# VH-VL binders against Probable carboxypeptidase X1 (CPXM1), part 11

Target 1, 162 residues: Probable carboxypeptidase X1 (CPXM1), of Homo sapiens (Human) (q96sm3r113to274)
Amino acid sequence: TGCPPLGLESLRVSDSRLEASSSQSFGLGPHRGRLNIQSGLEDGDLYDGAWCAEEQDADPWFQVDAGHPTRFSGVITQGRNSVWRYDWVTSYKVQFSNDSRTWWGSRNHSSGMDAVFPANSDPETPVLNLLPEPQVARFIRLLPQTWLQGGAPCLRAEILAC

## First folded at step 23 (VH-VL; from A2 with heavy chain A33T)

Design D5
Fold by ESMFold2, look of step 24:
Structure D5 (fold): chain C 162 residues (1-162), chain A 118 residues (1-118), chain B 107 residues (1-107)
Amino acid sequence: as target 1 above (162 residues)
Amino acid sequence: QVQLVESGGGVVQPGRSLRLDCKASGFTFSRYTMHWVRQAPGKGLEWVAVIFYDGSNTYYADSVKGRFTISRDNSKNTLFLQMNSLRAEDTAVYYCARVGYTRYFDYWGQGTLVTVSS
Amino acid sequence: EIVLTQSPATLSLSPGERATLSCRASQSVSRYLAWYQQKPGQAPRLLIYDASRLAKGIPARFSGSGSGTDFTLTISSLEPEDFAVYYCQQYSNWPFTFGQGTKVEIK
């Protein structure tokens, strides 16, 4: 069925292993792209509950460095946790790399094209996608393809890996 | 095209009530937390109140707490400010404002003038 | 409550000149500061958020800098439409507060 969580939610994967193509705001960086993370409401804490790419980012991606070759088997995503506004990614692709420079995609067995995974339709409900074939790599990227009209791509994630 | 149109302003005597409306169009209103901000004639800007996008929480400036009530009807794309026990110092242009990605304001209405005078 | 103090109160300049506006917070607001422009009889317009990020549709002659307690709005070359009042706003702590404004006027 799948492998256990890599550790985005649990913080086993440190903030330094998370990167993104861009962030819409300082409080919407890749370190906020962790499953079940909550927006801050307290004075002085404006960290919100998702990673959000810049709206003008033509090629958005969220990246996790597992630190060593790892068998990736699935992805869980959520939308943005926030009291200010809601946003969520509605579909994404997945890519892998061993050096963060050369990337290959998860393929759809039926079409032979890159797999496009259905993502979220509300802020909180987790959506699981098992990869068509598990992939051994060090790095994994989520590449938003579609999201709520008039917004930016925002997500929280967990990676399933052995 | 994002539009916010305030209405309901006017001249009233101290101690009376007014309700302001802010009609939203050109965006998904239920997606955004909304604020009221006011500006006394010839003065600067003062934040008044906030209501979360789902109506779950409201907060008020101390100067209006207990007298003003912010509310919204997401089915009608309308934000409200009920102003009771009005005082002379409440005289101002009242703006509705939409949040950006977080707490700052990315769009403002044109404002409606409230004058409290005996 | 965090007090924002803007300086100068009035800046008298000619078109084409560089304008530098200051905003100082009574305690750190980190980078949670926005700048708004307001022309007479009009609503405020967002220029800058998160201290230095240019809002959508705002000309590149506007820029913001600073963090913590000291912030600057710069207009590199004033256009006739830029003569207005400018407000800074913090959104770090409740209640959200504005500076008293800096008027940029024609000399």
Scores: ipSAE 0.522, ipTM 0.837, lowest interface PAE 2.1, mean pLDDT 92
Fold by OpenDDE, look of step 23:
Structure D5 (fold): chain C 162 residues (1-162), chain A 118 residues (1-118), chain B 107 residues (1-107)
Amino acid sequence: as target 1 above (162 residues)
Amino acid sequence: QVQLVESGGGVVQPGRSLRLDCKASGFTFSRYTMHWVRQAPGKGLEWVAVIFYDGSNTYYADSVKGRFTISRDNSKNTLFLQMNSLRAEDTAVYYCARVGYTRYFDYWGQGTLVTVSS
Amino acid sequence: EIVLTQSPATLSLSPGERATLSCRASQSVSRYLAWYQQKPGQAPRLLIYDASRLAKGIPARFSGSGSGTDFTLTISSLEPEDFAVYYCQQYSNWPFTFGQGTKVEIK
């Protein structure tokens, strides 16, 4: 359903196009926020399987630069893949921008308010949310609103775009 | 607040066995990978073992591999260290430690002393 | 295994003075280095992780720096409660290893 993946999982989207408001650790940076990316303990893998914002980050966000105006239609999220602990986002908002300065949100048709999307309830099950209305923009942000109690907002994601 | 309380330490003879317990509270124990770290009297710290949060995997220091077994009961918020074939060099205060976001230890128990002597 | 060598073995200072502790790794550990404080009869306490990130609840007078093989823990102005043993720990490679410790004692 909807548009194809933008390419976070497939690595079509380069690391340089991924940004975040903060990172809890070097191994939990935005470049690790890719759908189905796996953590590793062995083989010298020093990175984990998620982007995680700092716990004290009051306004966490995960940003994808599509590189050019793109019609975004949906988001897939996962929690953290890790051998150390589990975390996941339980809800998030979505924002769009053309210049990374001015942002507008995905809004509900009925209420006109920013839509809050339900996210994950376990680390691995991907959760798809279609945007109420596809948006054309260069940048898309996922803004975690709620997450596992006592944890930090951690996620892996894929963006649907066409 | 996060609390880790070790117990089970004592004096044992070489070759004997001992089991240590670590009772966790103040956090969701099942969410966190746990470690044992020991400290010989007047010496530094030595990593001993790790068990994943779901118990799916364990790793050991070479010095204890084959003799020690780390396990956990998430329903009881308890971490265990079964120590077999104890040696004099195993004499130490044994700490249970919680993993942070990555592979450092963000919280430690007060430790329990294990003395192996004939 | 990666060997961490701390220096000096003992650092004698007075309250209010700056303390600089060194931790050197036998091979690169990138930034996967933590610092702990331990007082007699107490559990170690995390001070710094990822070489320079201050742990929760740790006073700002503590700071960490370095990458690769050379790391430094700095206490900008020693408080009486800061006199303790400090350990560095690498978590870049199995097995995780600690330095032998630096004792910060009162002069």
Scores: ipSAE 0.779, ipTM 0.909, lowest interface PAE 0.7, mean pLDDT 95

